VH-VL binders against DENN domain-containing protein C297.05. Designs and how they scored, part 6

Target 1, 138 residues: DENN domain-containing protein C297.05, of Schizosaccharomyces pombe (q9y7q7r449to586)
Amino acid sequence: VNEIPGWNDVDLYPLFRALSIPNILVLFEAALMEAKVIFLSENLGMLGYASQALLHLLYPLTWQGLYIPVLPRRLISCFEAPCSYIIGTLSYFFHMDDVPLDNIPLVVCDLDKNSVSTFGKIVRLSRSLRSKLQAHLK
Short names: E, the ipSAE of ESMFold2; O, the ipSAE of OpenDDE; V2, 0.75 times the mean of E and O plus 0.25 times the DockQ between their complexes.

## First folded at step 1 (VH-VL)

Design i5 (framework fv_imvotamab_arm2; at its last look DockQ between E and O 0.03; V2 from the best seeds 0.00; counts 0 for: pae E 13.8 > 2, placed apart)
Fold by ESMFold2, look of step 2:
Structure i5 (fold): chain C 138 residues (1-138), chain A 120 residues (1-120), chain B 112 residues (1-112)
Amino acid sequence: as target 1 above (138 residues)
Amino acid sequence: EVQLVQSGAEVKKPGESLKISCKGSGYSFSSYWIGWVRQMPGKGLEWMGIIYPGDSETRYSPSFQGQVTISADKSITTAYLQWSSLKASDTAMYYCARHPDYEGYYMDVWGQGTLVTVSS
Amino acid sequence: DIVMTQTPLSSPVTLGQPASISCRSSQSLVHSDGNTYLSWLQQRPGQPPRLLIYEISNRFSGVPDRFSGSGAGTDFTLKISRVEAEDVGVYYCMQGTHWPYTFGGGTKVEIK
């Protein structure tokens, strides 16, 4: 039996530790529109924790795409998947040449640098919703 | 802290090319529009155009379409304003400014300005 | 393009007295989402512009409460309740409702 996780501030802490609130909101908006999300870090634990935190931020919505919080080197071809995904991998291991660009927007987040890069357009929440969410996360 | 830092002042001759830069920091650069504004000596502000660094979508004010090129390199969080052939009438202060969300509604953070002087 | 007309062109004022700046647009600035994207900027001598007021009447972070904005549709006003020496400069209205975005011609506030 798989249970949708409950939301609380502890579940979100890995994202807040690594990223500014504006960057967290970009990740949230990307996940809502079922974009491709790639997490990068030199820390394997951080990849897992940040991926889990993003899923918790979506509650009560559930992620239906591919989900590989720590991608083994042998599975690099998973970036070629023609669907939405959340995938984490080591920064050293990652090259943009491995990721084909298609009509699904892509977000690449370097957790060690507080850096979020987007390819394609992310549908933004209304300003009132973003302001309300940002205040809640503070 | 959110900052826009522009490249330094330029002194050029007519006919020369020029590319000035605006580096953003402290926010998700690729997710917010960056605009360029011209201010001629002793004159008001003129909106030149905007770019969304995430996909390089660019919109120009009609007066500036074909006169300059606006571009961005999100890998180094930098926007650019470029002339292929400068004219004396391009002498002005140039500002970059950030819009606070995906659609540019107002400019909340401004760069310090880049003075471009074009004289024969 | 939306024409933004500011009056007066110049506003000499005595320290501690109020100042009022008018901005009129050639079309309604009410966006299809119901919001009005009219902003006011201040440019002090030798400095870049800075945001004072957004969406007609909302003061931006760190802006003193002596600045206030009002208006609707096509007619907008920026008021400074008590002008201080640091308020000298040029003030611009800007509309962000219709592309291309446009500025008013500016109003220079000077101390008499």
Scores: ipSAE 0.000, ipTM 0.516, lowest interface PAE 13.8, mean pLDDT 84
Fold by ESMFold2-Fast, scan of step 1:
Structure i5 (fold): chain C 138 residues (1-138), chain A 120 residues (1-120), chain B 112 residues (1-112)
Amino acid sequence: as target 1 above (138 residues)
Amino acid sequence: EVQLVQSGAEVKKPGESLKISCKGSGYSFSSYWIGWVRQMPGKGLEWMGIIYPGDSETRYSPSFQGQVTISADKSITTAYLQWSSLKASDTAMYYCARHPDYEGYYMDVWGQGTLVTVSS
Amino acid sequence: DIVMTQTPLSSPVTLGQPASISCRSSQSLVHSDGNTYLSWLQQRPGQPPRLLIYEISNRFSGVPDRFSGSGAGTDFTLKISRVEAEDVGVYYCMQGTHWPYTFGGGTKVEIK
């Protein structure tokens, strides 16, 4: 079914402003394969907007993993969770040594730098599917 | 306590086969890529290839494709570098190193090296 | 293949003085994901290489803050603010942006 006109523009605009389409596709691929996703920003609002936008990109699929839009410093051990997650945190509280790699691939997205770092093996969509999805996102 | 321990030095003749090892400990072995780097006597470092032990996906540098085989056995947390037929030009120090991803992002833990000498 | 050119080939330095090593790539090291995969390694005599800096300027755990990295695109620098005796060795830059991944030729740091 068709979506309400302009709905995706409102929900996805902050993500599209912060990240290139190729980087958005990496995040989408990570979410589809139930990887771990960490969002970094110096702006609390951006963490909420980006994580919600990623969840909306999955429609009609529903994210079944752990979801924490903004992780408090005291709960940093949540990064060690042995499950799929989408977690946002302020850049200045984040250190890679707080995130041990396990059997679930990890993607770290710095929203302020338009950068996406992948750890482990991320299964990419086929060339054909990526092309079709890119056309829909533009 | 995270470490990579390599097998001991080898002295071989041209035409012989060889398999050297790199054993990981203190971390989730299947979650990190293992890379192999060659250093010929008195020369710099050369990237040979990488393997993801979780599913045994390998990538070789073009100059080493078909020259060596990289493999891993995650049940004993060990990666391998193998030659079917050694040449004198294979004389070098061989290092294994741990990568968090396949982009060569960085190699954070290195093995002590395995010296391979191939002479007639 | 990306050619990584290091200068100087050797750097004799007096203890406590600064040292600077340059690394130039034959093309941009900016990856399509927005990151620049340039790292610096130290190899002391008879030892395996050790990671000093990754993604241009990030110090690896345990690396003294007298080591710093900078640069962008194709031109990168490793600086040691006050050289200590333990810093003797060969320093390599490495690029992980373009396959196959390649190393610089190395710069030997010596105490004079």
Scores: ipSAE 0.348, ipTM 0.791, lowest interface PAE 3.7, mean pLDDT 87
Fold by OpenDDE, look of step 2:
Structure i5 (fold): chain C 138 residues (1-138), chain A 120 residues (1-120), chain B 112 residues (1-112)
Amino acid sequence: as target 1 above (138 residues)
Amino acid sequence: EVQLVQSGAEVKKPGESLKISCKGSGYSFSSYWIGWVRQMPGKGLEWMGIIYPGDSETRYSPSFQGQVTISADKSITTAYLQWSSLKASDTAMYYCARHPDYEGYYMDVWGQGTLVTVSS
Amino acid sequence: DIVMTQTPLSSPVTLGQPASISCRSSQSLVHSDGNTYLSWLQQRPGQPPRLLIYEISNRFSGVPDRFSGSGAGTDFTLKISRVEAEDVGVYYCMQGTHWPYTFGGGTKVEIK
């Protein structure tokens, strides 16, 4: 994994331990197209690792949407934002009913279950590029 | 409220053409795949195919490829299933359903079904 | 095509008693992305199918907690902890991992 200048503190290992490479690629694709991304976990630290790792993977691209690594339950209305976002929240209090589905694709990732659910159509990488990235991430 | 409303029951003769509809509401119609499922009288469910209204990408089950045509008009949030020439064996209940995921995977919202009866 | 085999074909159950339905796939339903796209649907008499469970064990919105799904690979189970009158109907498993998607043959749950 290539190091990003100034990002020496980023530890990708927890994410790669929690998620399969294909699932990470889905998240990467979602982020590339500025979709909505929701991270779920029972571990607050894991939420931070996941979102930071995703941003790291986007290098040299910079995320332009809303970025909330850990969303308090009291601020669940943030899911209603009509813009791209990367939001993490505790799975304990999360329900899909709190997230309106609109024309912006949504990817929900449960870090504890290594599961990714996609709502809407995301732009996928070519098979060739996907394979290359997959190989690089291993 | 997310819902799919299908057109009314059809009684047709063999050889006739038919186009039934499935109108979505309460959500971004263009952003979710719509699938069609056949259920012959007293039988199980058969997955026919899906369409993404946003770009009209359509995928058919091999068993139904060439047998039916799936289309959509996103301007009126409606998906269609049509036959050019009906057969008696096409007699069945037809359901449309929303596939929430990018590739489909499963169906979370269903229409009420359209009964198609084809008999001489 | 993936063959989904459900057992039993019919499950007569006494009210308040548990029910269990098995679904076996001819191939593993683990997708390349790591997920398993096995879902369960309920079809009450005269009604359209209704999604109960997706991805093996996730209850869909509004589904009572008496419904639960489990399994892995090729073997899956839907359980109803306490069968109620409204649970009468035909239950189908569906795989969404392999193209084309396929349904099980269905299991009829009825009250004794």
Scores: ipSAE 0.015, ipTM 0.640, lowest interface PAE 7.3, mean pLDDT 91
ESMFold2 (binder alone), look of step 2: mean pLDDT 91; pTM 0.935

Design i6 (framework fv_imvotamab_arm2)
Fold by ESMFold2-Fast, scan of step 1:
Order: C-alpha cells, then sequence, then structure tokens
Structure i6 (fold): chain C 138 residues (1-138), chain A 123 residues (1-123), chain B 112 residues (1-112)
C-alpha cells in the first residue's frame, strides 16, 4: 500500500499557532524552490512539529534536500552544507556567523517570535495562488 | 532575458484620449506587479499606481486616483495606462516598472524598468 | 503619505572623489515584517531609472561595488566611494514600506 509514513500523525496546528499566514507562505515558497530553511525555537517539540508541518504542506512533492528536525550542537557545521536543507536548532545554540551565505537562498524562521528573515531571492507564488492557499489555510 | 518594452512617443491635444502600453517578456507576467511612474519635464519621479496582472488588483496613488486608469491583459503580457481626457499638465515621460510580492510585504524592489513613453499634450 | 527628503539638491564632485547623498523619511520605514523597503535608483541623462540598492544596503545585479547604502529607521545614505564619469545623473531614494509608495526629490551628481 502506498501510505505516506507519518501522514496521519502530522498536525498543522502548531505551525499556524506559531506563525502568521504570510510567514508560512514564505517558508512554503522557500521549500518549493529548494532553498535553505532554518527553524529556531527554545522548544524541541516545536522544531519537530513545525518542520514536519512544512513537509506535509509540500505534498505531493517530496523534499529532496537535507532534513534535520533538531540539529545536535556537535553537528553545527551542517549549516555550512552547500545544498538545500531544512534544519531546526535550539535558538540559544544558533549564530548567523555559523551560516555562510552562498547562491542558495536562505530563510531563517524564529518560531517563538513569529519572524522570518530572508537572505537572497525567494521566488514568490503568484498572487492568485497565494490568495487561494491563504483562504484554504484559514 | 527579462524586459519591459513600452509603446512609442505620443503627441496629443487637450481633451483627447490616450492609452499607452508596457509589454513584459522573459518572465512570468502574472507573478509580478507592474508600477507606473510619471516624470514631468525637468522634475522628479512620482508613483502613479500599481497593478497585479494575475488578478487585476489595482492601486492608485491619491494624486492619480480618478485621473488615469491602469489595466492589464494577461493573454498578451501587457499593462496599460489610460487617460479619458488629456490635459497640458499630463505632458511627461511615463515609465513602467516590475515589482514582486508587494502586498505580502516581502518585495525587494522595482528592479526592471521600461524605456519610457514620452507624452506631449499641446494645442 | 510618507514624505522622503533628499539632500543635497545637487552635488558637484571631482572625478575619483567620494560623493554622499542623504535621504530622510517622515516616519520609520521598518515594515511589520522587520524589513526596511528603501531603494536607491540612478537616472543617467536621457535614460530610464536603474535600480542600484534595495533594502537599504543590498546592491542589485551588475551594480559596481563603489556604490553602498546604509542607514536605519528614518535616515539613509547612498555613498559612491570613487565617482566616475558614468556616475553623472540624478539619484532617487524611494520607499515601498507603505502604499502610496513615494520618492525623494532627487540629487543631481555632476562632475566639476
Amino acid sequence: as target 1 above (138 residues)
Amino acid sequence: EVQLVQSGAEVKKPGESLKISCKGSGYSFTDYWIGWVRQMPGKGLEWMGIIYPGDSDTRYSPSFQGQVTISADKSITTAYLQWSSLKASDTAMYYCARGYDILTGYEDAFDIWGQGTLVTVSS
Amino acid sequence: DIVMTQTPLSSPVTLGQPASISCRSSQSLVHSDGNTYLSWLQQRPGQPPRLLIYKISNRFSGVPDRFSGSGAGTDFTLKISRVEAEDVGVYYCTQATQFPYTFGGGTKVEIK
């Protein structure tokens, strides 16, 4: 059977509780164009829930980049990877100095502050698609 | 390549109607805003308004509301600026410019500009 | 409406010397998303405007590194480290933080 592992366990509510719809749309656009996405939170559970929710929103597309829901401190060099990724880490372990800026756009999302910072060019969905998705997400 | 090509110069008399165009190519026309900018002879730049061709969402600067009509035709990737009745004070260079993600607050800038359309209104 | 004020109105500069242009807004240009949508445009004589700098300090593709932008909140500066002959023209700041979008009055850079 072609059941998607964990599909029935994914709850989108934590993402919508933490972030405004415009910020969620930026994350969705970044993931669609295979950019780099970093999630920050002081709560380990939020990192897992938010990243899983983002992957769920991409269905039926499958994320092809690196995925690390919670990055251990000893593996902080993973931020230097020259490829698309979705990486979560605890806010107090994170420094922008650890993330080299390259030709792959970067989005840093602080789940505790409802803030999204973009570095490089993120291609936006058409206004029509954004409006339709926004209506669906409410 | 990405470019905006505007229609040619116009010489008109007061009271005449006019419609000038801005044709986009090399990008997804319906995914970017088109803005219109006026520059009177020897003067600075003024925002007139913006349109999102994907859904025809149009916004006018207060000074230009009711003075002009902005529209777009997705099928030919062209935006328009139109006057029902020209005045001598409409004599100016008119530019179109491409911008994206304006209403979500995540736009970077108006990055690609047309070459301009000179409109001269005299008796 | 946000009013943008540029100084000076004109800036005669010797070739190879620096030029500095100031732009002040009547209210903060920080958007609710935390970004500041301030751009600098260059208009050479007889040419359409060209984007130089966006979001205060980011150079657009193809813009020489002698151009730099700085500032925060309501006070912004465009600097040309070494003015060249092709830099002659009028420079405008513009904000897209709040509609209606607005321009500064322009600063004319001339070679003396």
Scores: ipSAE 0.000, ipTM 0.505, lowest interface PAE 13.4, mean pLDDT 83

Design i7 (framework fv_imvotamab_arm2)
Fold by ESMFold2-Fast, scan of step 1:
Structure i7 (fold): chain C 138 residues (1-138), chain A 120 residues (1-120), chain B 112 residues (1-112)
Amino acid sequence: as target 1 above (138 residues)
Amino acid sequence: EVQLVQSGAEVKKPGESLKISCKGSGYRFTSYWIGWVRQMPGKGLEWMGIIYPGDSDTRYSPSFQGQVTISADKSITTAYLQWSSLKASDTAMYYCARSEGFGDSYFDYWGQGTLVTVSS
Amino acid sequence: DIVMTQTPLSSPVTLGQPASISCRSSQSLVYSDGNTYLSWLQQRPGQPPRLLIYKISNRFSGVPDRFSGSGAGTDFTLKISRVEAEDVGVYYCMQATEFPWTFGGGTKVEIK
């Protein structure tokens, strides 16, 4: 399930320590467009905090896709789901070969490297909306 | 007037590193995507990847992921394509092209091309 | 990957006569936003590619009206109503609906 808590229930600080604001905006845009999002980290807690922070940024919208904050290796086939998702996994176990590319855009975010790679089309927010959101996040 | 000007032809040996450039002018560089396209001698066009210089959002073709690095320096309105270790199979004409419509999916203006020759 | 197939491979035409190039995709090119991201490029000998048509049928600025695009779903056509000497070159269709973006194999237009 992907029930979103209230504004004061989610700590956004770990996400802002891990990622630059431009990279956070790419993740936000991907989630708004119901793309596929994969989070990578060597830290299990970071995977939980980052995915929860992303869901919080969508409020009042409720994420309708799959949500798996930490994917066990035995469930690797979940990356092949032909639907929108937010999935986190440990960097050690991740290989791009496990993720088929289809007509749903994909964003892979390495939280330990402040790196975001996109595959397919992500609709960008207008410059005005991005500037307003950047001001809000600062 | 919109222009994309690419760096000059390169002749390299296998194993050498290389960084080629694409300088944009006549438009707001940070508001448009820059893509890279390979054309091997006598062959068709291959999409390599694309970057949005305003925030460095970069997308790669799976065939080129890990083979090249795309980057941009918005202070000098220049995009780059880089190899850490060249192979003979990298011999090709490389084009940069601007993508219209805030990340829309067509290339409206093209650079003149950079010929890269890799031979021993 | 979406495979783009162009027909014919080469098109010898007489000056002033029409030419038609077909592009077929292995899957529908309609994106989730309702747009179809199919474009046509012209590459004259020794020159970089040049945009002719975007989103099926929209002519790019400066492109003569003798060029027109049509189609839907998986079947697309570029037409040149009256071929001129400057139209010699290779024509490519391109899709950007699905990753990776892919090009057709090209159609060479040459004068008889």
Scores: ipSAE 0.000, ipTM 0.488, lowest interface PAE 17.5, mean pLDDT 83

Design i8 (framework fv_imvotamab_arm2)
Fold by ESMFold2-Fast, scan of step 1:
Structure i8 (fold): chain C 138 residues (1-138), chain A 119 residues (1-119), chain B 112 residues (1-112)
Amino acid sequence: as target 1 above (138 residues)
Amino acid sequence: EVQLVQSGAEVKKPGESLKISCKGSGYSFTSYWIGWVRQMPGKGLEWMGIIYPGDSDTRYSPSFQGQVTISADKSITTAYLQWSSLKASDTAMYYCARLGYRSGSFDYWGQGTLVTVSS
Amino acid sequence: DIVMTQTPLSSPVTLGQPASISCRSSQSLVHSDGNTYLSWLQQRPGQPPRLLIYKISKRFSGVPDRFSGSGAGTDFTLKISRVEAEDVGVYYCMQATQFPHTFGGGTKVEIK
C-alpha cells in the first residue's frame, strides 16, 4: 500500500513528458473511481502511449471499463456510453457538446496543453497519500 | 464556436440550375451529418436529406429523391444542395443544420438561403 | 415514414401564463439503442429554428428552465411554465429514430 509498482518505469515517460504530476494524479484518481476519461492530442502516437501509461499506473488493478485508444470518426456516439471508459481522440474531432454529463464523473485531458478539466465529483486520495505519491514521482 | 454559414439569396427562372452552399466551422466537419430542410413561405419544416461528409454517405426523403442532389467538399468544409432544373414550386427558404450525436437532433442551424423561382 | 402530429395548431397565451403543446407519432420512437429521439425546436419570426429539448426531456445549452419536455413511446408534451414575450414563435417536434427524419406540423405560440 506504501508504493505503487511501475510508477518509476520507462513506460510512463510519454505521460510524464506531457503532463505535470498533479494532473497525472487527477487522472489516476479518476481511473480508480471508475470515471470517464477522455484524452485529446493532435498526435495519434501520444494518444496510444498516454492511455497505455495510465492503464500501467493502475497495476495490479485491471481496467474493467471501455477502452478505445483512438476513436473512429463515425463512432462519436461512444462518448454517450453509460459506463466507465478511457477514450482518446484527435483534438480536431472533439467538442464538449458531444459528451453527456451524467452520474459518472468525467475528466477531459488535453495532452498537448497539459490541461485537465473535471466534471462531477472525483473522490480524492488523502492528502498524505497524495504527498507521498508526488514525492515518489519526482 | 460551431457555425454554419449559407450562401446568399438566389432569384432564378424555371428550368435553370442552381447550387447553394453551407460552410461549417468550429467543429470536425467530417464527423457530423449535415441535413437540408425546406420551408415554403408560411409553411412548416420539411426534411430533404442528409450527408455524412467523411464518406459522402447520403440519405434522401422519398419526396426529394431525384429532385435534388446533396454533396460535400471536405477540403473547404462545405456542403451543397443542387437542382438540375428549378421549378416555381421550389421557391422556399432552405436551411442546413448539423445533426448532433449527443442530442440526436439538429443542434446548430445555418441562417437560411432564400430561393425564389419565377418567370 | 413516421408521421408527427402536433396539437394545437395555434396557442394564444397571456404573458406569464403556462403553455402546453402535444406531439404524437404514428409509431414508437424508441430506437434499437434504447434512446427515444424526440426533440423540440423553436422558430422565432424571421429566424432559423433553434433546438430546445432533445431525447424527450433534456434541455439544450442556453435553454431556460421554464421549458420542459415529457412523454414516452408515441405521446410527447412540451411545456412552457410562464410564457415570456421572446417565446413567441412556431414550435416543432421532430423524430430522428429512423430515416427519413420527420417534423410535426408546428404550433404557433402568440401573445393575446
Scores: ipSAE 0.000, ipTM 0.549, lowest interface PAE 10.4, mean pLDDT 85

Design i9 (framework fv_imvotamab_arm2)
Fold by ESMFold2-Fast, scan of step 1:
Structure i9 (fold): chain C 138 residues (1-138), chain A 124 residues (1-124), chain B 112 residues (1-112)
Amino acid sequence: as target 1 above (138 residues)
Amino acid sequence: EVQLVQSGAEVKKPGESLKISCKGSGYSFTNYWIGWVRQMPGKGLEWMGIIYPGDSDTRYSPSFQGQVTISADKSITTAYLQWSSLKASDTAMYYCARQDYFDSSAYYYGMDVWGQGTLVTVSS
Amino acid sequence: DIVMTQTPLSSPVTLGQPASISCRSSQSLVHSDGDTYLSWLQQRPGQPPRLLIYKISNRFSGVPDRFSGSGAGTDFTLKISRVEAEDVGVYYCMQATQFPLTFGGGTKVEIK
């Protein structure tokens, strides 16, 4: 059985510092199913590092959706895009009212609070796969 | 305003069929699960089952599997609970409730928004 | 199925006095993801249930701070620090850790 691609890579450290393993698994599952992922932080660097780490965790898969590591306030309409995305934005600019809920599941991750909120149906990995991944990440 | 509005009270005889409704408004109906809960007169709450309107994925409590059918019509933001043949023991208040996601580590609250209830009376 | 047992069955209290409700599960409510999916619901006479507390101790939006939840594993408590007239009703604990979802039998809070 193979180790998780890139898990021992230094580029993954930002996720492990900010988030618990269960929360990282939710983000991984959301990305695998091509959901919408929003990262929140008061730190611009964290938004870039964490989102890049998530993309690294997907290797050898490549993210096919929209990717905006730091969304400018003037482009908030991007949250309404009818496609999969990974978008980061500063916490104080973010309002849930700016994100219409559609048929694509949404995950909102607050990196400063180690919190993950899910809207819609996220397809979870089987219990055995989730257990194995959790063991390897610890 | 997020709300679930249920159909009115029903009085039926044993053997009759029945379908009651739960209409959602003020939120994205296809992005939340809808659960059904039974409360027999003077008794506590019993979880019956749940449906995801976006794809009609339906799960039943083992004690209610085969007893009822849960369905949804996303074009009119309405979930349904139905019986092919009612029994006197089906007499109860039935509630629908919104649930973020029950099968997830990001499971938020459970049932955060409830309908007003539909009283079903089955007697001969 | 996980069995949820509540004590007491009824709790007559004087206005302004505290009330405490206990909930015990037949097995641990710690999910494999590390969270504990234990909630408390309030049902006022003639009304549908409403969510008070989720994941043991988190107050739902709009719930007064006189309500608090605590516990771990199989033993959980809901406390009302100062009972008010509108707190009359039946309180239920609920678990969502294991399918199917199950409820406690309920505790009726009444004013003396």
Scores: ipSAE 0.006, ipTM 0.583, lowest interface PAE 10.1, mean pLDDT 83

Design s10 (framework fv_socazolimab)
Fold by ESMFold2-Fast, scan of step 1:
Structure s10 (fold): chain C 138 residues (1-138), chain A 120 residues (1-120), chain B 109 residues (1-109)
Amino acid sequence: as target 1 above (138 residues)
Amino acid sequence: EVQLVESGAEVKKPGSSVKVSCKASGGTFSSYGISWVRQAPGQGLEWMGGIIPIFGTPNYAQKFQGRVTITADESTSTAYMELSSLRSEDTAVYYCARDTYEWGDAFDIWGQGTTVTVSS
Amino acid sequence: QSALTQPASVSGSLGQSVTISCTGSSSDVGGYKYVSWYQQHPGKAPNLMIYDVSKRSGVSNRFSGSKSGNTASLTISGLQAEDEADYYCSSYTSSSTLVFGGGTKLTVL
């Protein structure tokens, strides 16, 4: 592959199948403000697909934080990192007590339940910008 | 091709410490986990702990908490395991192993093992 | 003791199938879906064979994994002489640690 990646190079379908548009917008807003994002699923493939789709939605912006599509459980101290990250982990292994809350906002997304929980203040896009993005995602 | 190369065999006295190294080559070091697993003669495998080099914070099995220290040096792509207050029961082969990113807590690449003998 | 229970030894004839069990509790095998299986030949490091039901790339299709309740199983079909080795299971625990089974020595008759 020689060319600059196009819009069709990443499959967005798994993310849209798992999550409602409002929940996708919260994840997009969190990523734009360089918050912490944790993806939960019982399916390892889903963790990879969803995180890659989120990164693609930011294009042409590049994610500058840490990116770990699947985090091994014995290395759970990685949730203590004092920086922006996108980390996926199997839902069986996850407990909120493993994640210290700091000044960086946190979003926890359970891909199997279509649920998004926010900790700290997530700066939302204006109604106008959210409407434009939603139209783009249709 | 990714390889893990461990330091050479050690013979130690009870009460001393040993530090084993594990050098990675041929792949990404910083974002993959490195774990330490030991095996006493004629016994099974025992997980001691692990680290992801980019984060620098180790996680230890309860049995070894307070005796084991796992560190990583990203500039040399080398992980270390130091075990203190050695006893004869610590005589074992010590392996480093790379944690898979794709499958989570599975070890896809192993070092050759370092034999540590604790005797008086 | 957090070690998983495996039979100390199993044996099978060339060309036949053998199954090795790995039994834990709801705090390890039963509570978490993913059990790894390792093959170890004398004097060598372990080699990852199976993660849950997914086979490591390059491992023979004769090896398969399964799990039911608190017991995971490794099945080796079409036994060959080179399958003679020690086999270990491992599982994540509710204490955020990994534990290994005691190991099973497979003898090919």
Scores: ipSAE 0.006, ipTM 0.566, lowest interface PAE 11.5, mean pLDDT 81

Design s11 (framework fv_socazolimab)
Fold by ESMFold2-Fast, scan of step 1:
Structure s11 (fold): chain C 138 residues (1-138), chain A 123 residues (1-123), chain B 109 residues (1-109)
Amino acid sequence: as target 1 above (138 residues)
Amino acid sequence: EVQLVESGAEVKKPGSSVKVSCKASGGTFSTYAISWVRQAPGQGLEWMGGIIPIFDTANYAQKFQGRVTITADESTSTAYMELSSLRSEDTAVYYCARGEDSSGWYPYYMDVWGQGTTVTVSS
Amino acid sequence: QSALTQPASVSGSLGQSVTISCTGSSSDVGGYNYVSWYQQHPGKAPNLMIYDVSERSGVSNRFSGSKSGNTASLTISGLQAEDEADYYCSSYTSSNTYVFGGGTKLTVL
């Protein structure tokens, strides 16, 4: 239930299966305002599916920031980048201490727990933007 | 502020079809759902289906699946409900109603209603 | 015909309170917080009173909504003559459809 038009689109299904609609909205709002988004999962495939689905939701907008679907542990310093990003990493390699908080809002999404934590202010989506998103999902 | 104005009363023969219109004014049309709800004389309300105008696909109550078609024309801010293979039991007042939800993502409630269109099916 | 069960009629005296129940199942009323209530006067279109179980649509605070398990309730306090009408509950369903209750005729004595 909590279904929206186009919700069962194959490209979006993994994201909608893992996350509730309110949590997807926070991720979408974060991406639209060019915030920092971190995806966590113990499953490498889930990291790829979820991040691609988020990018698909933005169509026809293109993501302008850094995109790393699966970040290797040795490159953990990428979380320190002072720019917008969408980065996924395995949960067991992630520590909040690795992510400095700056003036760019941050959203950390745990795909295995359906949880979203926000740091800084994420601007609420307007009704017109929700309309565009729902049209895209169709 | 938004108003829904429905088309005039219809008298139809069994086996024919009827198409009722619902014109929205005074607000945003495309992003709100439009539901069709009917009420037979002395009976309760019955949801038939709904459409969000920016989409081409409507959803229908199982009872009406195959007989009802709901469409919308964004250029005229008008929604339509066509009911085919009419029977005497289809005699009712047909309402259109705007669907609104507090977040814009969840299931909706019907906050603005048209005046109703009386459809009489008799031989 | 109706998917949700409401009493056919209820009555109350001026100034008293009355409660109208709306019983469904876990696939509608019990499963979601998307219950709305509509008031209909004879010959008129329905008017939204309550949405999302307990939110008022600009109506008097004499009207309140609640839910427990599979049963939603509309309570009208301080009954007035103008409250005499038919009341319908509605719920979202697990099939992504909407259903109405059979309606309750409120008589103000």
Scores: ipSAE 0.000, ipTM 0.518, lowest interface PAE 16.5, mean pLDDT 83

